# Designs tried in a protein design chat: VHH binders against Uncharacterized protein P37. Part 24

Target 1, 216 residues: Uncharacterized protein P37, of Formosa agariphila (t2kn95)
Amino acid sequence: CDLEPQEKFRFDPEVDPQFTFGSMTTWEWLQTNPNDEFGFMIEAIKQTGLQDMYNSKTETYTFFLMKDPNWTNNGPGFFSREFNLKNTADRDPKEVFEDPAVDLDIVRNYLLYLTLPIYVDQGPDHLKTLDLPYTFETLSEDVNNQIMTIARDWNYVMQINDSPDLPTGNLGKINVPVGYHNYIFSNGNSVAHIFGLNNNGKMARRYKFGEPKMDF
Short names: E, the ipSAE of ESMFold2; O, the ipSAE of OpenDDE; V2, 0.75 times the mean of E and O plus 0.25 times the DockQ between their complexes.

## First folded at step 14 (VHH; framework vhh_lunsekimig_d3)

Design r2 (from q2 with A33Y; at its last look DockQ between E and O 0.01; V2 from the best seeds 0.00; counts 0 for: pae E 21.1 > 2, placed apart)
Fold by ESMFold2, look of step 14:
Structure r2 (fold): chain B 216 residues (1-216), chain A 124 residues (1-124)
Amino acid sequence: as target 1 above (216 residues)
Amino acid sequence: EVQLVESGGGVVQPGGSLRLSCAASGFTFSRFYLYWYRQAAGIERELIASIYRGGSTNYVDSVKGRFTISRDNSENTMYLQMNSLRAEDTGLYYCAATYKIKYGSDTITFKDYWGQGTLVTVSS
């Protein structure tokens, strides 16, 4: 018989289910705190004043979302990596973000880094070729951490920042496992993906007092 | 036309207070990093305070607890409140604004804007 390329696309055995939420925004969904896993993400958004971005019904965004272990795990977690602040899992999120070790400007810019101004789902549109990283500009205001690469591997796991093309200062490798992709919000204007628990990334350079250099 | 205009400089006694303003026009103020620099006679211009586009502030040790930087994005204006002034604070105070972007090839675009300066003299 003739070629059947459309059946492979339609019946791709590695296609992950989409999760659609109608007119609900990402912020509205996060505030339901599904499985009690987003307490730190919710508080990070509040503390940094980014609620309007996550609550947009009209702007196009791709969001990467962190569960509580992505924040609190000793060693690979955000607080440990960015601030050497450990043993945060049993603390009230508000108290952790108010800890003197936590720089909210770094937190805000990390959330902006995890946001793309373009719609990127786990499908083949932007990520057509498996095991090939594609480069995207994030909303980060940190001049040392503004780009992200995204690849789909042969198991359709979304691999973040697994590319030799990344400059110094970008986050390290992160994955989005199967079952954590394609949470569709705001009537299709936004899509979210949830990080796996193996987060070894650190933003190596942040803007600090004395940067940028003014006398080039 | 891009402009940064400082105001509020003058002569003040030791222990006194002064508030500097930096009015901006001709660029998207809310996206820029903002800075106060000062220059005493015979010394290189030094950065003394900064305020990030998200509102976080930084200070050199010599002004911590005495100076406060702030920004009002609705009025495109940055401020420096200077309290407990000392003779060593005498100098020309400049505001500055900068914007930079980094991509995978490390291409950086800077927009650096400077004011003309306002003189602060702390004298008996």
Scores: ipSAE 0.000, ipTM 0.091, lowest interface PAE 21.1, mean pLDDT 76
Fold by OpenDDE, look of step 14:
Structure r2 (fold): chain B 216 residues (1-216), chain A 124 residues (1-124)
Amino acid sequence: as target 1 above (216 residues)
Amino acid sequence: EVQLVESGGGVVQPGGSLRLSCAASGFTFSRFYLYWYRQAAGIERELIASIYRGGSTNYVDSVKGRFTISRDNSENTMYLQMNSLRAEDTGLYYCAATYKIKYGSDTITFKDYWGQGTLVTVSS
């Protein structure tokens, strides 16, 4: 049979990143955050053994990185919602994750839910139509957490899970804007969007596409 | 480098069995929807079996009850067990890994990987 070889699809984004970290992985970048805003994220990754994923130099990912307030009672509180833990905002992340009430499988699933297996930035190539929630498959293996919706509004603010079509039980199913966008890391195939509250304990609505509000 | 490699094809008599394998490298199978396609001579490529991340499977009617698609995530390999093979099953069999997105009511392939195919010939 003389069939033509099948071409493999290779996605190569053309949208300029907001920030580029060509010498480090997402994992490395998290650890070097000067504001220490990802203590819980870092600990979550450690506790669940997902460091290799965030440290990958070969595979393509879109990461939604949750700042500390998103994990704690200062915000929508992953721990409060999932484990009914209180007063986590002022606690050491390691201490919180070692709480007997914390199920690390749920934490793992949450992190996987916050990760897409492809490169998706905020740009018009991936989110072509404004104010439309695009549905993506996550890395979660839980049937209730396998999809996420992402919308780009008229201000180029990324809205997460703003869709009535999401299944009940999705972790982090909230309609919130992503704060920081399009951080590209060393492998060239990983993009991160920073999800969560700003330093004032408010949703990071002030952070929009093209606005360098973070200094790393 | 991302690669899908099919194997297990060959010549078999009608009523015989084959097991195809699709080994992935450079990416994790479990992240994608997985498919088997086949292409007979002079015919357009046809989707014949699907396995989703949750383990659900689908088959075209012509292979239902005879073919079984499965995956081994630990080996990063997908399989197609083909039983009760028929002459009409002859063709080049392709494995594919795809990532899909939903746009409105439509589903589109956002990313896909394909193998080079393995030939299955069912002949007396």
Scores: ipSAE 0.020, ipTM 0.341, lowest interface PAE 4.8, mean pLDDT 79
ESMFold2 (binder alone), look of step 14: mean pLDDT 80; pTM 0.776

Design r3 (from q2 with S30R K102T; at its last look DockQ between E and O 0.18; V2 from the best seeds 0.00; counts 0 for: pae E 16.8 > 2, placed apart)
Fold by OpenDDE, look of step 14:
Structure r3 (fold): chain B 216 residues (1-216), chain A 124 residues (1-124)
Amino acid sequence: as target 1 above (216 residues)
Amino acid sequence: EVQLVESGGGVVQPGGSLRLSCAASGFTFRRFALYWYRQAAGIERELIASIYRGGSTNYVDSVKGRFTISRDNSENTMYLQMNSLRAEDTGLYYCAATYKITYGSDTITFKDYWGQGTLVTVSS
């Protein structure tokens, strides 16, 4: 079965596929992000015990990273959807995750759902055809959340979970564009795809962080 | 180095039992769906059992009710309990860790690791 690459189109990814962050891991990058937009992601990783996965130095992952607004009530946040928690945007991430209403198994599964056990780049090598949802197996341990779809739309924005083939009830199933992605961390060979809410409270289609303060 | 090593094969009489093991090294076992394949002489290799990351399992009809696939992520080991063995179960058994992607109705293997195989012979 040969995928037909769309050789007719050349696109510039938001992040250079050849760009590397030196010896930095995804975990390290999350902590050093100058915008401090991953407080809840960081705490989620700690609370669920998945730090080693994000800090991997030997294995390849694709991580979809959720910015703070995706977690909190500043948008259709994870806590609101899953646990009906309010006013999480103004709360300390640790405090929120320690709330009795929060099921850390669900949080863990969500993070695993947002993780692929392979490298998926932004380019045509893996997503060869535009406007086609590719279905990937996730690291989720829930049988109902084993798959994710990734597509490149006509303007080369990555779309997540935009497929009729996805089971209903996927944890965190959101048809959303990925805003900033294809960060490659050489230490562990991980790639991070980042999505979140834009200034209008919608899922970010395309956005870039400021100049990264990364080690090379 | 990534490696899968099968063990537990041998010669058994019809109706007997065997337990195969597949030990993984060089990668995290939990990252993969895991599979048992077998290949009889002169026959193409066939998938016989699957265990997914969530723990769900699937079996080919010919082994349903007789074979049980399981995994221990902490030990990086997968097992195949084979009961009520038949002559037709004779073959080389392979374990595999594979990652597949699908588009439309098509599926391709993106990544796979294979063991060297362990021989199972069922004969009177």
Scores: ipSAE 0.031, ipTM 0.476, lowest interface PAE 3.7, mean pLDDT 78
Fold by ESMFold2, look of step 14:
Structure r3 (fold): chain B 216 residues (1-216), chain A 124 residues (1-124)
Amino acid sequence: as target 1 above (216 residues)
Amino acid sequence: EVQLVESGGGVVQPGGSLRLSCAASGFTFRRFALYWYRQAAGIERELIASIYRGGSTNYVDSVKGRFTISRDNSENTMYLQMNSLRAEDTGLYYCAATYKITYGSDTITFKDYWGQGTLVTVSS
């Protein structure tokens, strides 16, 4: 039990505004491609065959969603960090995922890593104490890389993997905070959070210099 | 919404059999360890059987050889086959699902889900 009573948060808990979409699933919402920001996320889901997970009406999930710059920015984006693949922002997403440099098993496990099999909104249910990282198992099947920590900072923003206690080989701190919280889908069975673009959308990398490689 | 719904409880004579079911919804069933607990009147609830992700099972001594836990991941359902029932088996039986990982010999629990229970009475 890591219930930490702090006067500000235990006795005046606040839940950030919610954006509810009725029976619409996360997959259905993504396919509307809001603000033209999710083309690479949509294609990643298609290429890895994870549509049924994002389209579930009955299972409970928390999804962390990436906007196009989280994928494509040179240097900090996913393609640069994982595959040293640059200049992807103006390419058709399908052609990028078909590039020989892209390992779709790594893409699939990254999406699974960004998915929790429990409902975690930005609020006091699971994240009661601010500035305290709480530990969650993701859907990643890599035993050495299954753990995500989530902390709410004093501005009620989710910070991912900002903890010194992560196992060797685990994804490190995601330097971009969650920018948008509490997108509620599937009649409340799933919630999604969307990474922001500050710090140039920098995503974590699985492999560190000197660390063991793990098979996804 | 997460639900665990037990069924199959009832009244049975000593030496009889019952099969309990625990139907699950709202979570990724195959990733959870599953448990049956028993609570007799005036006693704290007792873990009696476990089945892990890979199908390995454990039982407490009082039910070993008489009870069999199983799971069907395709139907999101766990079962408890109870044979050779005795008066001391009377109680409220409830299922639980936990989301655990292991670091070496250490286990950390992320989430527990619980059912409301089904009554088993061994009498007459």
Scores: ipSAE 0.000, ipTM 0.141, lowest interface PAE 16.8, mean pLDDT 79
ESMFold2 (binder alone), look of step 14: mean pLDDT 83; pTM 0.805

Design r4 (from q2 with K102T G104K S105G D106E; at its last look DockQ between E and O 0.52; V2 from the best seeds 0.00; counts 0 for: pae O 5.4 > 2)
Fold by ESMFold2, look of step 14:
Structure r4 (fold): chain B 216 residues (1-216), chain A 124 residues (1-124)
Amino acid sequence: as target 1 above (216 residues)
Amino acid sequence: EVQLVESGGGVVQPGGSLRLSCAASGFTFSRFALYWYRQAAGIERELIASIYRGGSTNYVDSVKGRFTISRDNSENTMYLQMNSLRAEDTGLYYCAATYKITYKGETITFKDYWGQGTLVTVSS
């Protein structure tokens, strides 16, 4: 019953150039494994059966992509702890995810958490809307862990989940550095942003992604 | 290409029933609030029914008890069951889908999609 003008979430393209890939889908691009940095992301998508989402030529999505150090023990390390991925350094991601201790339903829900059903990139006029983060509902099927906040800082870095109001157990603060966002796929139907590798130690959670919020 | 396509409109006698559908393509609408609007000749478009992400519904008084809005997220489709139709229900029926966000503590519309409408005519 709320009829409002469309709010645009756009950033200045002169300082945040976009990277366009024509009709190529995000899944097709990931499979080229640019810079040999997406082996875990590729395997996580395969093992969870989400290929069709990342490969859509017609559906509108915003994807957040994780490089191998986001997944492994020899990088920021957050996601290896979250998914109980063991002995990840220099291992084939397929072997890591085939461990029966890895809960693929949790991995799947996390990939859905990193996906929005709306197009969100950086475009013009975003400078005057940097006051507070925008709060989005992701495709996560865990009703207790569906919320992502997005803000741009004064250096044109996307700040993800930099909000004191997030429930305990959400993915903690992470960024998308300049040059890592606005990867445009599927003739403009989808956009991807690549998480940074800077580990500040505040990305840890107190409970597993699929668990209810606990009293503290 | 993002589209909302209405169907199920037609000519019906007073007291009759009609079921409208609204199919979405190019986006997954499960996180959207969904609406039906009606526009009669010479009148501005009016919201008549809404269904929110949590499943709660709202109706204007003139259709309460006669119309039922529902959604099927797995089919990306919304419905309007229209019973006990009256001549004053004649008009062009539009569906809409709205993705809302929170900004500065306020719920605002981030994206708003509209259909082209389906005509319902109720005549003797």
Scores: ipSAE 0.430, ipTM 0.778, lowest interface PAE 2.4, mean pLDDT 79
Fold by OpenDDE, look of step 14:
Structure r4 (fold): chain B 216 residues (1-216), chain A 124 residues (1-124)
Amino acid sequence: as target 1 above (216 residues)
Amino acid sequence: EVQLVESGGGVVQPGGSLRLSCAASGFTFSRFALYWYRQAAGIERELIASIYRGGSTNYVDSVKGRFTISRDNSENTMYLQMNSLRAEDTGLYYCAATYKITYKGETITFKDYWGQGTLVTVSS
C-alpha cells in the first residue's frame, strides 16, 4: 500500500541534504578516501576511462558509488556475479581488473548504469511518494541497463531497483538499500549515493565511510 | 552551466527553407529527449517536433512532411530542417531538452531545459 507523501514524514537522511564537500568533484572525493572503501571503484573508473565523468565540473550527475565489498564479496559481489571471480577482496584492484576474465565493457556499463544524468537528491521533491519506485534513465548504453528505480521508505532510506518492470538483464536488478545519501559535490554539481555491503555480503549502511559530514 | 542556444532563424518567403540548430552544453545531451516548440504572436507555445533518446521522432500534423527533427549527440546539437515554409509557421522557435521519469505508470517531467528561442518569419 502507498504511504503518505514523503513531506508528511519526518526523516533523517544519511547525509545532510545541504551538506557539500566543498569545491571538489566526485572523482576527487573518491581519491581522498581510498582506505578500503572505494579502491575498486577508483580502479574501475580508471580502467574504463570514465574519470572525466566523475571529475566533471560542468554536468550534473547522480552517482551511486559502490564500496569495495560490493565489488569483491563472494556471491553478491560484482566480480563474483559477473565474472565468477572469487577472493578478490584480498587482491589488488588493478590486478583484478587486469584479469583476463574481466570484461571492461561490462564494468563500464556497470558504472554507467550507476549514473544518472540528472541531480537526484534525497529530498521530497524528487521522490514524493514513499515505498514506490520512481524509474530513471541511466547513462548505460546497454539496453538491459538503461533504467533504474529508486524508492524511499518512511525514513527516506533509498531502495534501488525494487521494481518488477526492470529488464531481466539489468546489472542492478536486485533490490538493494543505499547506504549513504546526498554527498554533494558542488564543484562538479553532482550528488553521490553510496552502496555498501557488509562483511557478510549484505547491503548495509553500517559499512561506514567515515562521518556523514567530513571536512576535506 | 546548462545552455541551449537556438540559431538559424530569419526571414524567408513562403515556400522557402530554414534549418534551425540548437546547441546544448552543460548536461548529458544524449540522455534527454529533445523538442522543438514554437510560439506565434498571441498564441500559446506549441510542441511541433520531438526526437527521443533512441532517435525516434514525432511531429505535430501541421508540420508533418515539411519539418524534420534530428540530433547529433556527438556535437550536442539538435536540428530542425524546415521546408515548404508557410506564413503560419512564423513564430519564435524554442528548443527544449527534457528528462522524464515514470511513477505509477505516469510520465513526469523531472528536468527540462529551454533555449531563448530563435525567430522565424515567413512573409512575402
Scores: ipSAE 0.028, ipTM 0.332, lowest interface PAE 5.4, mean pLDDT 79
ESMFold2 (binder alone), look of step 14: mean pLDDT 83; pTM 0.806

Design r5 (from q2 with K111R; at its last look DockQ between E and O 0.17; V2 from the best seeds 0.00; counts 0 for: pae E 3.2 > 2, placed apart)
Fold by OpenDDE, look of step 14:
Structure r5 (fold): chain B 216 residues (1-216), chain A 124 residues (1-124)
Amino acid sequence: as target 1 above (216 residues)
Amino acid sequence: EVQLVESGGGVVQPGGSLRLSCAASGFTFSRFALYWYRQAAGIERELIASIYRGGSTNYVDSVKGRFTISRDNSENTMYLQMNSLRAEDTGLYYCAATYKIKYGSDTITFRDYWGQGTLVTVSS
């Protein structure tokens, strides 16, 4: 059901989406905001060796950050979905990532999938048209997960992976509202979009793009 | 400074082979889809081969089965192996690194880096 913008649900983040965290990098912010529940995200970054990327002070990125429930939820959670690991919410992140069932290459690709190599805000400069999916190449090196789409619904409402160009299915085309986003980390020239609870950034792992879709 | 430098061009006989290289510097090579273009005399520049960050490749029909595009991110280098060369393959070959955004039927080129080109001449 398409609603007029004024009738659409407006998500009000706790922090101004355009708020700049001064001289802080995304990596630094992750570590200093424990209440946002990024224990698994932090450990994932460490385990995959991507810390420098998240701590970059020279490169521009858009990071989609996943809170702990997106990792640990039974069923929809990353560990359950990718590795059939259960009850990870009660486990130490390090312990989980050291589980022999966990493939760190998959984890790495997942993090890279959640990363754009450019700065993307939700403003009119990047997402000029509402309710239109913009298709981006991710940093993923997995041919199955090279594309992410972002649509601006209204004001601060952002939807992820709602493009018809994406494969359908539980791990493919997933329209995910972003709970917190457009946090600007000027020191790292990056922005972070944060998935809220039960808003999983799902990787289209099960799908293979037969032909390149980015030659457009 | 961003730089793309093509090399490997030259004169070859029909049926011959050449290997082009494109050495990149000044930007994060691995973030970009890479392309080979060519421009024959009097003809507009055409895209002939693409290699995306994940390794997927695409070719125009005229070069399929004859040309192979590849990339080495560790060396910041892209290659074009050209076999079974034909006279119609003659032209200036350009390498490009591009990041694009798609929305609807439109495309935004966010980054677009080009080399100066290397000349390939196929003649008997």
Scores: ipSAE 0.493, ipTM 0.744, lowest interface PAE 0.6, mean pLDDT 81
Fold by ESMFold2, look of step 14:
Structure r5 (fold): chain B 216 residues (1-216), chain A 124 residues (1-124)
Amino acid sequence: as target 1 above (216 residues)
Amino acid sequence: EVQLVESGGGVVQPGGSLRLSCAASGFTFSRFALYWYRQAAGIERELIASIYRGGSTNYVDSVKGRFTISRDNSENTMYLQMNSLRAEDTGLYYCAATYKIKYGSDTITFRDYWGQGTLVTVSS
């Protein structure tokens, strides 16, 4: 007897569903401002001149996207102190970023830090085990803040920088886990993951972005 | 879509020279290590030259001093200058790009991309 050529598909219950957007870029999607949650992200990209990266139809990226509470200091937002964002409650993001006290070079490098030059999703071909962190070099130009670790927890949630292997002075554990995974853009050239709003804990870092690298 | 496209192959006489090119698109070229592989008929593909992100190079003994690998990150292109070609250099030449990461304490290839190959024939 011949071997049965067709097998039933099985779904891995711990792999997040994919959300595909065809030829739409991450930048095009962000500008629709889904659920009115991305005003600060949109403005940060505009003010730092990174639109072309998020709008690429051909380059391969992984983006980590922040919702408005991840930016603001109205509560303990995880990047608010590094961005020097003040008086953010109910303000137009454009007015917040136009404050001369905001260092747009630091904002730019945080956006680059949250960008990987390779496709990483929660699929069967990437992040294949749960037991050790994966260590990536981001697009950040800040020599002290170039390394991101990604580990999956028991629930297949990405945990960012939860690793003892981070270089001294690098951005520490981001206590806000990734809340939504696998937003696929640019016909599969790029994928985005979105931070959740849980665990607005503080980050640990010994040096701010832009400080020179030193031996320890 | 990620692409690696080799060019510059052809027929040369022994002692001749060729320059191969590998044009890349669809990924952040400067963040990848790059390689040339060679495959002669009936033989498994062999690594012959490497160039890393920082520009350091490595060669197998059979091509040292004759072949030079280089990269131009501004043009997203890698090159192989092949001099003093020999009959045993005949084969299909592939470019490859790898993105290496740490997994725990180990360095692994997270992703690799391959070209289709360009044929080099050295007539004896």
Scores: ipSAE 0.328, ipTM 0.727, lowest interface PAE 3.2, mean pLDDT 80
ESMFold2 (binder alone), look of step 14: mean pLDDT 83; pTM 0.802

Design r6 (from q2 with I108F; at its last look DockQ between E and O 0.24; V2 from the best seeds 0.00; counts 0 for: pae E 5.5 > 2)
Fold by OpenDDE, look of step 14:
Structure r6 (fold): chain B 216 residues (1-216), chain A 124 residues (1-124)
Amino acid sequence: as target 1 above (216 residues)
Amino acid sequence: EVQLVESGGGVVQPGGSLRLSCAASGFTFSRFALYWYRQAAGIERELIASIYRGGSTNYVDSVKGRFTISRDNSENTMYLQMNSLRAEDTGLYYCAATYKIKYGSDTFTFKDYWGQGTLVTVSS
């Protein structure tokens, strides 16, 4: 079921690929986001000690950033799903992460899961074929959360974790459209994709990239 | 800035040994498959050794049993131990780091980084 390459269609990204936040790292941008929708993301990064990664000026990453609802929404939200914490949206991010029920190792792995060690743009150069899941190895050190899939559908919406290779279920295959993606932070030589407000980022558990020899 | 810097090249007699190093910086070293290539004069670049993200290795037949590729992720360094060197091993040796992805049933090199090379000369 191969679809026509993206070159065959007019590409109209949600974010201009040429637009950059040249004076900011991803970390800096997160803190200055005018919508202030990354309070939990910021705190998560602090609590897990990953600030240097998000503030890197030397390495290239693709970060999938989770807005506050991705963390706090009851049911599909990170805290409710992973730690059975409810009503976290009404709590201070610091307080929530300091809750004894919260395992910071899981949080760390989640952030690493949401990070690719390369730049993935939203254009046809990287994702040439529509409706084809491209499987990336994440920075997660958890063998069960080492892959992420990215696809572009027919209208060039980026979809995350929509792959037949991912297991089904609440913690498996979860097709999540990515909103406000392909922000480029040239000061930190990094990029960020941002999950939409109503799109909950979820871990694709129980999957790893594969055997090392698959590199052939 | 991503950088790969090879070192350890030089002149050695046949039967001798050399140890090449490739120091990497500017990227998540552990997430890349690493390779040694070489290019002899008048010959196309040749892949000779591979060490993958999981640590498994592969060699071309001409170097099997003589060369050993290894990596130290903590030091962001890859090595090539070359023993029993032959005249035909002479060439410019390159280290490379590649990030591959899967699409469909195939793999794709999404990103690759290369060093500038280090010269190995095997001559009597």
Scores: ipSAE 0.427, ipTM 0.693, lowest interface PAE 0.6, mean pLDDT 81
Fold by ESMFold2, look of step 14:
Structure r6 (fold): chain B 216 residues (1-216), chain A 124 residues (1-124)
Amino acid sequence: as target 1 above (216 residues)
Amino acid sequence: EVQLVESGGGVVQPGGSLRLSCAASGFTFSRFALYWYRQAAGIERELIASIYRGGSTNYVDSVKGRFTISRDNSENTMYLQMNSLRAEDTGLYYCAATYKIKYGSDTFTFKDYWGQGTLVTVSS
């Protein structure tokens, strides 16, 4: 007689969501532009053609979202120098990104760098130890910038790339901590975390996005 | 929703062949290591073949030379070609996908996904 397949009972990881949005995708939520804080993120996603990733109803992702000050910071912003964003104050982000000095492949890979191909939240089954970094491979296609470390501090705040053990040339510490955690979209297929607003630190050594791989 | 769906199981005579498929959805398939496990009745599930992100493979001795694991990242599908089947190959065959991380000096599975299994029966 045929043996019937046996199903393995899997213990699901605990999830402690802060906000749930039902079937709404991250892209749909971003386009509501909450608090007028996501204009640059919205435009970066459009200009790089990544809408389908943020709008997926079926794929599992963890997104890290940037608010407008993360892009601009009312002057030379944290990322504005990397993306060559000019004259950003009170400007339509579309016009800013249309500057030919802006390298959209670099912008695209930063967005992919801020995206993990698995669900990572604040639950006990993920990030179990405080202040010790967990090392993840992101969706970035940039050969020098594919690794993200995540550690939680005593307040359970995610600290990104706060590790001396990052590969040489990889993006260093993202100087602002995550400010809001566990925004759950697409019926739990995706989770987003949103950076806070203080951009007050120094980067570890890195190769710029878009540089070829160096063999040492 | 993450899914791994096995297919291609069935009844085959000793010496025969089967090709198992594992279709994946809901995650970035190319970023995961992939595995076939086998579970015979009354025995713990055992790893039989692995294929890593970069395409390198590993097999347990009992299947080496008879089974071939492969992956097609463009179709989000993993395969197990099973040749020269024997009665001891009978069991439930599961596909699995794992995301590995570093923690301190060690590599750990951060997340794994499992299929439901497909039955392979080798008998006359």
Scores: ipSAE 0.177, ipTM 0.651, lowest interface PAE 5.5, mean pLDDT 79
ESMFold2 (binder alone), look of step 14: mean pLDDT 83; pTM 0.805

